VHH binders against q93235. Designs and how they scored, part 15

Target 1, 248 residues: q93235
Amino acid sequence: IFMKTLDPKVPRFYGKGTIIGVNPGVGYQPWLKERPDSTLIKYNLRDQKSYKAYLEQMKTYLTKYDSNATETRECGAGDSNDDLEKNPDALPCRFDLSVFDKGCSEKSDFGYKSGKPCVIISLNRLIGWRPTDYQENSVPEEVKDRYKAGSIAINCRGATNVDQEHIGKVTYMPSNGIDGRYYPYVFTKGYQQPIAMVKFDTIPRNKLVIVECRAYALNIEHDISSRLGMVYFEVMVEDKPVEEKKEL

## First folded at step 4 (VHH)

Design p31 (framework vhh_podentamig1)
Fold by ESMFold2-Fast, scan of step 4:
Structure p31 (fold): chain B 248 residues (1-248), chain A 120 residues (1-120)
Amino acid sequence: as target 1 above (248 residues)
Amino acid sequence: EVQLVESGGGLVQPGRSLTLSCAASGFTFSDYAYGWYRQAPGKQRELVAAIYSGSTLYADSVKGRFTISRDNAKNSIYLQMNSLRPEDTALYYCATEYSGDSWTPEYDYWGQGTQVTVSS
């Protein structure tokens, strides 16, 4: 209804918002090519065809993590991708999908069949960006119980008071969020972008729930207008009889 | 099918201006990230400007000279290039974030490119 007017003037303020690597955006999956402007994940529990596209999108997305052992390395606690900046022969850390085995794996149909759908959350790749830890005792209340130094905590809530009443229990995998060992991203062959999954354990049937997810680190700002450090999407899990016959 | 088509390139003298256009089709234009990348012969491809919703990002080499903008009604992205320098000579690509989760070329749709040459 309202059109955004373009400001033709060249920006004169060079700081936050014009510097590459200052604030990462947050993205999610599954996102369907058939309705590219839609942020709605909508399916009917009784109709496998209604969620098949979401499952295929999730499977396709995760295929990138089929590891080539020669292009990645195992990383333990305390390891990081820091050496990728100085050594062009260094191998990036391998991302382990087994962290999603608690109901968000392909074997569990990503929770869709059981009405507990999982959503992938990731940060957009900014070259050279690293998460900065919060100071002790300054971790935001909503993530303090799941925050780990060196990691990016994820928190998803209902976007409005009504949505928050409906969203129910949410499970995060890994529980401490996205591990910082996979940063920084540099243009390295075989790089595996870290992701988290959010599982909606008790989302109600036949209700649209608007979800807001935020990523938390000291150097991640949250800006609703610009979708910095946060993302919105909608979930509707229907439980309705299947429509067997359709007319024009 | 997502398609991006660039136009507006050409030969221009140092200090002059050019406006590049990118027409998007095959999907709904709004709410996706768009970027302009460039690649000079024998050099790495680099991001010069990006726009996501209301936020913009610029490479240090182009800050204050280039402006990225979008027109959702026309399904178009623009790059206004002012005070052009010989080092701005490159093939310029328009790209969009198709996966919704990454800025990476692995998930982006790219145009064919438009050549910009800055010389006398």
Scores: ipSAE 0.014, ipTM 0.231, lowest interface PAE 7.5, mean pLDDT 78

Design s20 (framework vhh_surovatamig_d1)
Fold by ESMFold2-Fast, scan of step 4:
Structure s20 (fold): chain B 248 residues (1-248), chain A 122 residues (1-122)
Amino acid sequence: as target 1 above (248 residues)
Amino acid sequence: EVQLVESGGGLVQPGGSLRLSCAASGFTFSNYWMSWVRQAPGKGLEWVATIKEDGSEKDYVDSVKGRFTISRDNAKKSLYLQMNSLRAEDTAVYYCARGEYDYWSGYEFDYRGQGTLVTVSS
């Protein structure tokens, strides 16, 4: 099911479950403000100019993580942002972008030049929200091998049977999804929203693939009409000769 | 440096009214969404209300709809929260917060002030 793109100039919550609710919406990047009605990521592998805007949007989005060290702290596996609500001196956990160094970093042009484009997946901010763990025997099959207690697993598939045949191999970074140590979200100077990246390793050339990504935790329901826990976008990686003659 | 300074809090009886103010400095106030959030004693932070850069759009948490009104004055670089029909459960420290609307990430808050205490008691 393909939903109409909301106007980004109009303040719209993503249905009932966004910042004012109890169930997060899912967002993605790169989304281009110049084409606000489009969820299409389309570029020609042979034309670097065709994907420059996507790279710039990714870079701009990630500047949020250039926060000064004094505004954030390093967090281990047992740490969380629980203290931020009660301690005015507490610092939010620093989000480490090096987890994307396996082909989804700026140095690798986020995979676009190699035809393995990366897409950022994030949960819309809900104040005080935390992921709730699945019971051991209740983890959904599609994320069972990548689920970790305390985290939010991400799974992307083709939206229809045809798209699922075409989507190919997908790599998730981090492999276990979005770490729960960055929750709850509180609006504190220097807060760094956790993200995941999805890399499309073997997406076919010259075919439109419609992608559905879902976020998985016990307290995340999946409902595209309300934009809860899931998102759709389209990817088309073209491999076509660049026409150089415009002089006539 | 970004600064947000809240004022207008105090003790009020149930059913009473208060107007909170927030003075902003160190950034172009008219370019940002602004919000009010609160923290009740022993509770977590709760978003209360938000307002678009030009004041054209406003939203509220359900528990305050019809009772609270958010507004702004871009010339004075000030944000306001008019609170009517106050209830004991509205007792909290109220924070002015700077927020930007991003289509895919929703509302992003990066700064808040020191807060102003509102106590509703009988």
Scores: ipSAE 0.018, ipTM 0.408, lowest interface PAE 6.5, mean pLDDT 83

Design s21 (framework vhh_surovatamig_d1)
Fold by ESMFold2-Fast, scan of step 4:
Structure s21 (fold): chain B 248 residues (1-248), chain A 122 residues (1-122)
Amino acid sequence: as target 1 above (248 residues)
Amino acid sequence: EVQLVESGGGLVQPGGSLRLSCAASGFTFSNYWMSWVRQAPGKGLEWVATIKEDGSEKYYVDSVKGRFTISRDNAKKSLYLQMNSLRAEDTAVYYCASGEYDFWSGYEFDYRGQGTLVTVSS
């Protein structure tokens, strides 16, 4: 796959998959800045130290939802960010992290401790972009059961036939994907980026699994070479004896 | 404590020129890609131009190519937009914006200034 040959520090500001394009790119967490060339999430289930960096990165990423909470408003079923472009007094909708309480919260160590690791999926910020709904009869089969009008459905599969055999059961939070009420992004102070989490419920031990995740809306095109509407990463959950401490 | 302060806007006739400036403080300016974005009356935000940390790469929206020039002075912590051959369609509030791009996480584009109004009218 060509994803690992891309320079993760080279931004793209022109064309598709940029802040000014019409087709968003997809990002994931935990991605460690200390290992910018790696898309590998690898840890030993029996060694808490092996996944500490991933937990810290997840916690750091989610701190933004607490640090700007006073600059947001509670949004009910009919509320959205649609008026942020024209209303100078409007506050952006607060993103509710409790949707991840089914095993992808900080209290559950984001599933790492239980061998069911969670991964954050987000769309790259694209100024003024909004998801466009599929027509009822045109929803792709792989997301049809979890598609909701006004939202962006997420689907993750094994990148190859072998990976698909190994990936196991995947749970999506929220089940209908990223809620469109948080769009558009228009530089609003306190804006909270909407995210989804993907939980790998039955990923096998001691096997490298290459994962492909796609975001679905009528106006999202999928192109791996340009990182449009899709992303690749690898997961390896090891279950092996911990080395003896050398401190004695 | 990040602050971006735009200046240089005003009223100009079609075909005229203006130079916008943006003074940055509260962050390491030389480590950030910088952009100009604009909002025309009654319309959404439109990206105009972007410049790399060291000035080596510049990108423009097609409607301003050949007319606008983005530049920066890292020693002065300042960003500039030279606007030539102005058209009525360029009438907008112009914002200076900064952010850190993380390839996997996308662009962290949380900071913009208060804006400076450019009116192109006969």
Scores: ipSAE 0.042, ipTM 0.475, lowest interface PAE 6.1, mean pLDDT 82

Design s22 (framework vhh_surovatamig_d1)
Fold by ESMFold2-Fast, scan of step 4:
Structure s22 (fold): chain B 248 residues (1-248), chain A 121 residues (1-121)
Amino acid sequence: as target 1 above (248 residues)
Amino acid sequence: EVQLVESGGGLVQPGGSLRLSCAASGFTFSNYWMSWVRQAPGKGLEWVATIKEDGSEKDYVDSVKGRFTISRDNAKKSLYLQMNSLRAEDTAVYYCARGYDFWSGYEFDYRGQGTLVTVSS
């Protein structure tokens, strides 16, 4: 597996084919602006300073959901952003961050302090794109237990056999993935990008784990070279002494 | 403070040409990918063309390839769309759009008010 070096002038989600309405790119957070070429999330459980930047990036990313009530509306299960294309005065659905209150909220330091780090997964904003449902008998095996019609299922696995042995238990929030009611994106003021979070419940200490996450809908193809429908990143949760003994 | 102001639209005969311009202000224009999108009467938004920050990469929707050319002038903070061999189906309001840095939470965050292009006899 070879990870291509990122062009620092091109955002990770933004590549040829991603913004032209056919197949979304997948991205993750926390990704540090100070280290744009790195996909590594590495910290030491015994050193709070080692994960402070990741927590700040998560908080910064989620600030966009602080939009006031006049720019968004509450959407129930039957509501959607379908009317945004026809009505310029329609308000986009408000994304509710409380779905992450089970260990992936700011109150929980996004799981970092407990060694159960959470990672945000999102899709590129494609103008007018909507997820297309799988037929009932065609849902991929790896997501069939968590697939819901009208949504985009997320599945994260170890990128190699060794990584898969080490990745451990993964929890998805929401469990059914990204809800399709937040699509389409059509430049509406106040639009809130839907996201999912993935929590690494039992990732081993002191081991590098390469993670591959894929988004699933009938109209999402997986292409690593174009960063479409899938993303890679690495996680290393260390448990090492913070202070070295002084030299004699 | 961020503003995108389109100009250059109008009525043109089939086979004619128009050049659209977009004047940007309130941000560092040279740091952003820029796009043209359009909305035909009664239809949804359609992406037309995109250009990289330094102009080195361009892409187009298939229906305009070979007819439209996107370009930019970073010194003048301007985006352009040269439209040749215009067809009735190119009739639309054309919007200048900013591709934003996703790490700040937005891939597209601004578009102008648009300029109307009408292709008819």
Scores: ipSAE 0.012, ipTM 0.427, lowest interface PAE 8.5, mean pLDDT 82

Design s23 (framework vhh_surovatamig_d1)
Fold by ESMFold2-Fast, scan of step 4:
Structure s23 (fold): chain B 248 residues (1-248), chain A 121 residues (1-121)
Amino acid sequence: as target 1 above (248 residues)
Amino acid sequence: EVQLVESGGGLVQPGGSLRLSCAASGFTFSNYWMSWVRQAPGKGLEWVATIKEDGSEKDYVDSVKGRFTISRDNAKKSLYLQMNSLRAEDTAVYYCAREYDFWSGYTFDYRGQGTLVTVSS
């Protein structure tokens, strides 16, 4: 009934662009540059051409992790990027893509061919930002079984009650989400942005599902209006004969 | 090769003004959101201000709102930061930074060498 006026004093969120502030925004892939206004991932299992662009976008995105070994270091348990602010010669932790080998690798066509599509989830780089741990008894129920101190848990759900009925089983890689060892970001040469992948194991055929993914740490606030700490996209996995999709 | 070169820093008294400039080369400047970020002595990097590709949208960290103004000239491939009513707490090296404008989780991918701003009596 009433037209809503945007408050010019409220921080802006521009979606495709940067998210301004101390609370990280969440991004996803595959986002297609050829369809920049679309958050829809739609393809037909019976038509490989229908998902080729998504596979190419995933491959292109992951090419950034082909960094020279001399610009990054192997990080084991207890290692982190904490030294990057103080030591100009410190090397950033190398991000290992083999964590996605359980059905979300290039070899698996990122799950698209099998109808179990994978989506990359990342946090926008905020300078000097680090995840703050939940207290043991304060971890949100939806991530409790997959939360690890020092990390950012990811949870994806259907955006409405109908979508939640349809979304089915979701698998997270790594299971504990995005490891905090890759923070903070401070413009270090060779820095590798950590990512997680979400695999839609049992998403139904021929149904549009609106997905909401949230990132969880004590210092991540979820704001629907600004899309801070969360992101939306739509998935439609079709199983239809190719002839029924003739265009005029 | 992407290059960002800052200039305009210097010594100024509290309440004074400075204008920082950043000259960009090696990429299509008009296609990118741009930011100013700063690092005070002994502290981490802090984002200061951002501006949309066409200059239509701008945002600032709360501590500089009303005092600093970000602007750009796409024809000259230059980014500016007008700093008014400077405070001792604004003492920092100021960097010009390019924002990654895709839904990729990247906010900034390049910055310059910086220009030092010192606010003291």
Scores: ipSAE 0.011, ipTM 0.435, lowest interface PAE 8.8, mean pLDDT 82

Design s24 (framework vhh_surovatamig_d1)
Fold by ESMFold2-Fast, scan of step 4:
Structure s24 (fold): chain B 248 residues (1-248), chain A 123 residues (1-123)
Amino acid sequence: as target 1 above (248 residues)
Amino acid sequence: EVQLVESGGGLVQPGGSLRLSCAASGFTFSNYWMSWVRQAPGKGLEWVATIKEDGSEKDYVDSVKGRFTISRDNAKKSLYLQMNSLRAEDTAVYYCARGSEYDFWSGYTFDYRGQGTLVTVSS
């Protein structure tokens, strides 16, 4: 929402916090390359064509996880990508999309058709970065019920008091957020970036809702201007008659 | 074919200086953010410094601020790291790294690095 871009064709902003700092930026999908300066997800429930581009973008983004078993490995509770820095033959942990099968899968049209749209939340890749656990009893109130040691909790709220009244119920997948076993990021062909999805279960019709999502770990600070640890976007789910001609 | 070739590493006394170079080929060098990352013996990868496509923005890990200077020459397709006042803890293999094409939501990502050049700081 407040992103200041330098390139009108392809959005650019000060990337110092995104790639080089110890504090990751936060991104979301679906973002449409055809409208690179827009953070607005807007569609009409009665017009499948109005959300087709968002579905295609979600599908395109997720194709990177179609990876074969030979380029990735199953990772248990004690595993992490730490081994990739020590052993060049080690395989990166496989990210399982089935965690999104509760209404945020391709089979569910990512919730768009039902008016419960899902949004992907990811952390920008920083070499060697790992989440650091909060001290016992110091977990922020808004994520305490969903925080898990070794993971990054996600919380999305309305950006203003009005938006918070309208945002309604939000579901997180996985419920504990992004698992730390997929960190650190390293230069590896088969690397699978971990993601979370946020489902807007009861977002109202015909109302613009400005959403603020934050990522939570001890070593993540929140700074809106550089998208450090947080991101803004807008959602508008319309329910109105289909017009004869496309406006615009 | 993308290629990054580092040079300039070696053995140096504490307090000494070295200049690392990286020669890029197989892509439009002037379109990418470039970085130096290092790996000390028995440690993981650590980001050291980054420079914007046109050289207008630079940043450094705190431990090297005021001692290291990153620069680039787009005409020569080369990246440099001037290292002054070297310390034993700067001993590492230094890699030249390319940032990926800018994506609005993924930001810049390192998608390639060279073979590395060893810097040893000891008396």
Scores: ipSAE 0.011, ipTM 0.336, lowest interface PAE 9.3, mean pLDDT 81

Design s25 (framework vhh_surovatamig_d1)
Fold by ESMFold2-Fast, scan of step 4:
Structure s25 (fold): chain B 248 residues (1-248), chain A 121 residues (1-121)
Amino acid sequence: as target 1 above (248 residues)
Amino acid sequence: EVQLVESGGGLVQPGGSLRLSCAASGFTFSNYWMSWVRQAPGKGLEWVATIKEDGSEKDYVDSVKGRFTISRDNAKKSLYLQMNSLRAEDTAVYYCARGEYDWSGYTFDYRGQGTLVTVSS
């Protein structure tokens, strides 16, 4: 019932009316525009047609990251979008999709065919917002082993005790989450929104699992009612015989 | 190319009124949520008001509720902000901004150059 009270069209980050310094919402893909009220990712491993729409949505979402050298720049360790606010000619950092080549790429059908589906996790764009690092020894327990200063850690769990029992092993790409070099967003042409992917390595067959993903930085508060800093969706990977319609 | 051009700003006395306009071009205006945001001197950007694609839903920051009214004219591709009972703290550059909705929530991707509103006694 709780999950059905969430409206995917409701804005997630009005906060206290400030665009700068508010708590970001968390979004996911694949979310199908044909079924806007559904957060359910459900498919049958034996029926390619059952997951085709999810693959096409993932591909469509990722086309925005096509290489655009004229509107973006290569960023290494220590680089950031900090100069975008002060220099109108500065180019935003280019986001490299190759970090997803370990089972969450188009070549791997985003893990769907192998029953290890990948889900994109992103933060809503807030003008001028930057992640703030946790103090030493204050990193939340659930992300402590994967937290990196300057980044936003992602953690996904089962939403209830039953879901947590069923969710199994989860792999994060990049392992340290969303890199802070892609912040801040300031209406820059060519801006590439950073994303992470979460791969469900051992999710059980024929079981609905309700997933809760949270983003972690000192200035991200988790609020279920406002859907800030967190997102919910459901995954059902079926392994069931398909009705054969092979009539000529 | 998306363009948003604000107008209607000026000097006004406390308690006065102003009407801001925003002319949109380069996109299908009727398909987007639109917003007004402002930046007071030496401060960060503050969201002021938002209006749904068809005008059926409106939202405001608490400090302007009952004083400001957001509206739009999709045929003219224009966004408006009627500002009544203006206060010194409403002094700011006002920007027209375009919003987008998908499962990742609300985001502002374009804004204009702004129009200055000065409320002085």
Scores: ipSAE 0.005, ipTM 0.236, lowest interface PAE 10.0, mean pLDDT 81

Design s26 (framework vhh_surovatamig_d1)
Fold by ESMFold2-Fast, scan of step 4:
Structure s26 (fold): chain B 248 residues (1-248), chain A 122 residues (1-122)
Amino acid sequence: as target 1 above (248 residues)
Amino acid sequence: EVQLVESGGGLVQPGGSLRLSCAASGFTFSNYWMSWVRQAPGKGLEWVATIKEDGSEKDYVDSVKGRFTISRDNAKKSLYLQMNSLRAEDTAVYYCARGTEYDWSGYTFDYRGQGTLVTVSS
């Protein structure tokens, strides 16, 4: 038939830059710089040292939202970054991390300590791109209950039959996904990329789960071969005795 | 209900050989591309090999070319991976998967088995 395999040594693009195009790629965190070819989030619930690197990566990633108030502005419903093109004094919308306070904040160790790890989902920065709304009767079934006009809905599922059985309950923050008020992206100092977090509430212990997350808007096409509109990663939360320490 | 059950894993010394098997049920096996994927300790999933429905096309990740051979028996609804000249880096849990992979991090597999552990140690 027509299916074709790719060389798995080719590193995937995980949202490290800005590209010009019409269909955004999806990235995730924590992705560890010391293991750039790995998409595995694996830790032992009984060994705090096993997840320290993930916590540090999450903290590092979120440091970009510590911007000075003079470089950003508060945005309410109906606001957008459209003004950035028309007004040289306009400021980009401030992204508020408090939306993650229900178990996906730094105070909660991003859920890792409790075995409910959180993962950041983001879209690649495409200059001038903004989400296009679905018609009311055309919203995909899997996000229909959480879709909000003007926003990008996120849905994560197990990638295979076995993974769908094992993934358990998933919580999205914010529940309606990535808010469109932070779009369009315009190259400007102080721009804060909007993100969502996905919390794995009941992921089983000692089982590898392959996760597929998709972003939903009318102008987002899901293309596995080009890594557009979707992302894959693996989660393994172990619950096993800590290995005996050797000398030193 | 689709089921894939792997077997044949175990402990082997470097340079040794193992043959993995996968028994399929619950679907028309002869209509699907089949693959082997693996997860080494501390790493993500890696596609290893794929085989076309009729066995006419086969593909492998570079690190196993010339050492591993994928094959299938449609009458027995079974998939195989013959692993020769094994190296410590081949240590992983090996999964039988239905489908193929366009991108190693983007899976077109819709089913996989529970896995079988292969340990290469000296």
Scores: ipSAE 0.000, ipTM 0.191, lowest interface PAE 13.9, mean pLDDT 79

Design s27 (framework vhh_surovatamig_d1)
Fold by ESMFold2-Fast, scan of step 4:
Parts: structure tokens; C-alpha cells; sequence
Structure s27 (fold): chain B 248 residues (1-248), chain A 121 residues (1-121)
């Protein structure tokens, strides 16, 4: 039973900076530092204060991409970070946040105000790791329509039967997932970790939805028992009256 | 079609007892680890207890150890949670779930609609 291996002093799971196995772990944002063991994203549409912390966490996470000109380079479709292992002077590819401009940008309050919250999905860093392409005939059905060679496809579904009924439409940005050009990760100054975002377009109000997101590449093993290549979190978008509070 | 149906929730005073039941159908119940998870008002999901397919291994979250007992009847395809010495903090919707909890998290692929337990004086 894996529960007996838990360190109660420093609990870590769901790709929060710690690799679970030899596979890259999957992580998500936003999670709140005041509730580090919580995987729940919960807010009330009628109370802007209820989601302010999530917006600030998202903004804080994305500030790592602000430094780009001197320590990164522009990469075209055929470019990759392959040279980073062999050339200490090579610059890592710049990650372009404009791919999230369709409802998952800071300007859009990351979809929270409109009840279409966005969640960042990333892989934990493994030094030297690269995604390996599926053969065309072996791409899993659930990502076949959005898989691109050289990339890591992301698929998010309701974790249980009830959640599958309730999760509704999910939009992926970029649609093809995490671009492999940003791999391999090495200890390089200016490295920008690639991410994807998933937007919950039609998630129901006042219902808890448990979400499972998986990352797909030939060398990402999915094992339910050991939680490889996947992450879980919960979303609850409330639409409830805000109680009036009196000032001191 | 996999179904999990919880029952037995209700209003109880602190120190009281309740027994939750979960009726399973649509799968070979005896082949799966089963768990109880709960969600307190305004909180996230919390794993409560898990039981091995043959009942030989059981684990609990620390806050319920010695008060709650998970059990199963494979012939009746039913999962149970006996809750004793209930506290206000046990107030939550309780869900029957197929799967287990481990150091990596939980692997639940099915859950019921839940049953509400309210512990209040």
C-alpha cells in the first residue's frame, strides 16, 4: 500500500516539483500556497475576491517568461533545444505566451470571471528528457485528432462517471499540446519551461468536477496504480449570492 | 454500466454513530480496491479510508483512525463505513469510490453521487 511511504512532514504529489517515478510527472496551476496540499480550485462567480488569489498565482507563475531577449532565442517550427546539451553558449527557445490569447491570458482574467477557468499543465523537469513520437498507427484515440509529431498531447477528462457527465467542453492551448522544441531540459541559464493551458468552457455551476489530465508521448508511461504521466485536481465554479459584511 | 449508490447519511449529534453503505453494480466488485472520500462544506476532497479487494488490508486518514471502520461484503457487492464518535469536523458529503489512495494521490475512476452527513448539536 503506497500510503505507507508517505512522508507526513513533507507531503508531495501530483507533480508539485517532485518526480514520482522515472517518467516526467505532470503538474498544474493554480494551486494556492496557503493551501499547499489542496488540489481544489473553487470560486464564486459573484465574488471577485474569491478568485483573486488564483489570478495572482497564475500571474506569478507566468512572470518567469518575462525575461526573454538576452537569455533566449526565437525558434522556428524546425528548431529545438537539442544544442543545449552540446554547446554551453547555446540559447534556449523563447516560450511565447501569446498562444494563450484566446481566453487564457491575463487580459481575460484567465477565464475565471466568465466561468471558463484556465489551468496550466506542465511536465516536471527531467534533465536530458525528450518526448518520443508515437508511430502514426499507435497514437492513442483520445489525442489522435490533436497529436503532432514532436509534441506532447494533453487530454483532460472527468475522473469518474459523474465527472465525465459534468466536465463539458475543454479547449487546449496550444491545441497540439506542449511543443517538444523546448526539450531537452538541461541546467541552462534562461531555460523556459514549456506549458499548455486547458480551458473549461462549459463546466456546470455549483458542482464539484474531478479532473484527470494525462500527457501523451511514446516515452511517457501511463500507470494508474503508480500515477504516472497524469495529474488530478478538482474544479468548482459557484454561482451563489454573496453575504453582506459590515465594516468595523 | 458501472454504478455506485451511497446511503445512510443524515443528521447526527456529536459523539453519535452512522453506518454508510454503498451498493455496487456493473463490474466485478471483488476485483477492486474500494475507498470512501468526503468533501466538507467549502473544502476539497479528502480521502477517508481504503480497503483491499479481499478485505485483508485497510487504511485510514489519521483524523478518523480508531473511530471509523471500512468493510466490504463481496457476496452482496457492498462497501460500508461504520462511523463512531462523530465530530463536527466529520460533516461532509461522503462518496463511495472505486480505487485506492497512495503516496502519489488517488486513482478513483468511479464514484457515486454521495450521501450527506451532518454532525451538529
Amino acid sequence: as target 1 above (248 residues)
Amino acid sequence: EVQLVESGGGLVQPGGSLRLSCAASGFTFSNYWMSWVRQAPGKGLEWVATIKEDGSEKDYVDSVKGRFTISRDNAKKSLYLQMNSLRAEDTAVYYCARGEYGSWGYTFDYRGQGTLVTVSS
Scores: ipSAE 0.000, ipTM 0.373, lowest interface PAE 12.2, mean pLDDT 82

Design s28 (framework vhh_surovatamig_d1)
Fold by ESMFold2-Fast, scan of step 4:
Structure s28 (fold): chain B 248 residues (1-248), chain A 122 residues (1-122)
Amino acid sequence: as target 1 above (248 residues)
Amino acid sequence: EVQLVESGGGLVQPGGSLRLSCAASGFTFSNYWMSWVRQAPGKGLEWVATIKEDGSEKDYVDSVKGRFTISRDNAKKSLYLQMNSLRAEDTAVYYCARDTEYGSWGYTFDYRGQGTLVTVSS
């Protein structure tokens, strides 16, 4: 229990206090430990070395979802982790990475080689937190077509008007966002943190695009100054000749 | 009842070709994105290719791009996968899969057939 729920692979300034709190922070991957203050995902399509670190970080992050049939259970529609607080023998729902198989899997190099990079979006762990559904007429417009009761919708846009012109088509997996069946988190052994992926299908070459992603549920507030319910990162997909240092 | 019946699998030498077919029944085939997914012995399910309702959009896993071609015939309610330049690592049971009409959660498909075995060996 003590100090065991904080994920060291997510930047701490996103989701400070998230192990005990009321409004979740939003995190993303790939975030590189070698550049902890950087939110820039920058690579050159013509240089496999330029994106290798991002692929390795994604692979490392996803190893936590290795199948463990004895510590997790299959959950269908209508199932949830609601009994985890009351039943010491209850098993958490198994999170299936196959939902990302349409261009955001390890076998597709998470879209990086094809110039359609995928980014993992997650909510930081809050003990006992559950998403609350919007009332039918209160769903925000930007997610109304992809919102499903019991889930947390994700929406990513360009952070400025220029970025929004450049960001292009974005695909969400799952399209309805993060399923609420994986909540609440209560320190259960074998717990699998639910995630979504965002694929940038038509992001332009050689342009920096600043991205803002928000998580949507009635009990998630968005606050830019505190970075609550949202996250920022930058993407730059270069298509340029490979450079070699003359001095090495 | 919803049915997807795959055929066309078999034993083939490396570098060879196979054409897989999937016959759909029990639903309006033309309203669904369709996919091919595969499962190699001892491994998990892997998405291979997807095609839009009208055939206008297609996507492939990187390892098969340029070698495999997905297509459909809505009049015949059939889905196809043309597999060229086959490799040993393509050995798997191949499943025809119907995508969830209003998105996916947990899975990229809501129904699949029983599969057809493709073995690529010398």
Scores: ipSAE 0.000, ipTM 0.104, lowest interface PAE 17.2, mean pLDDT 79

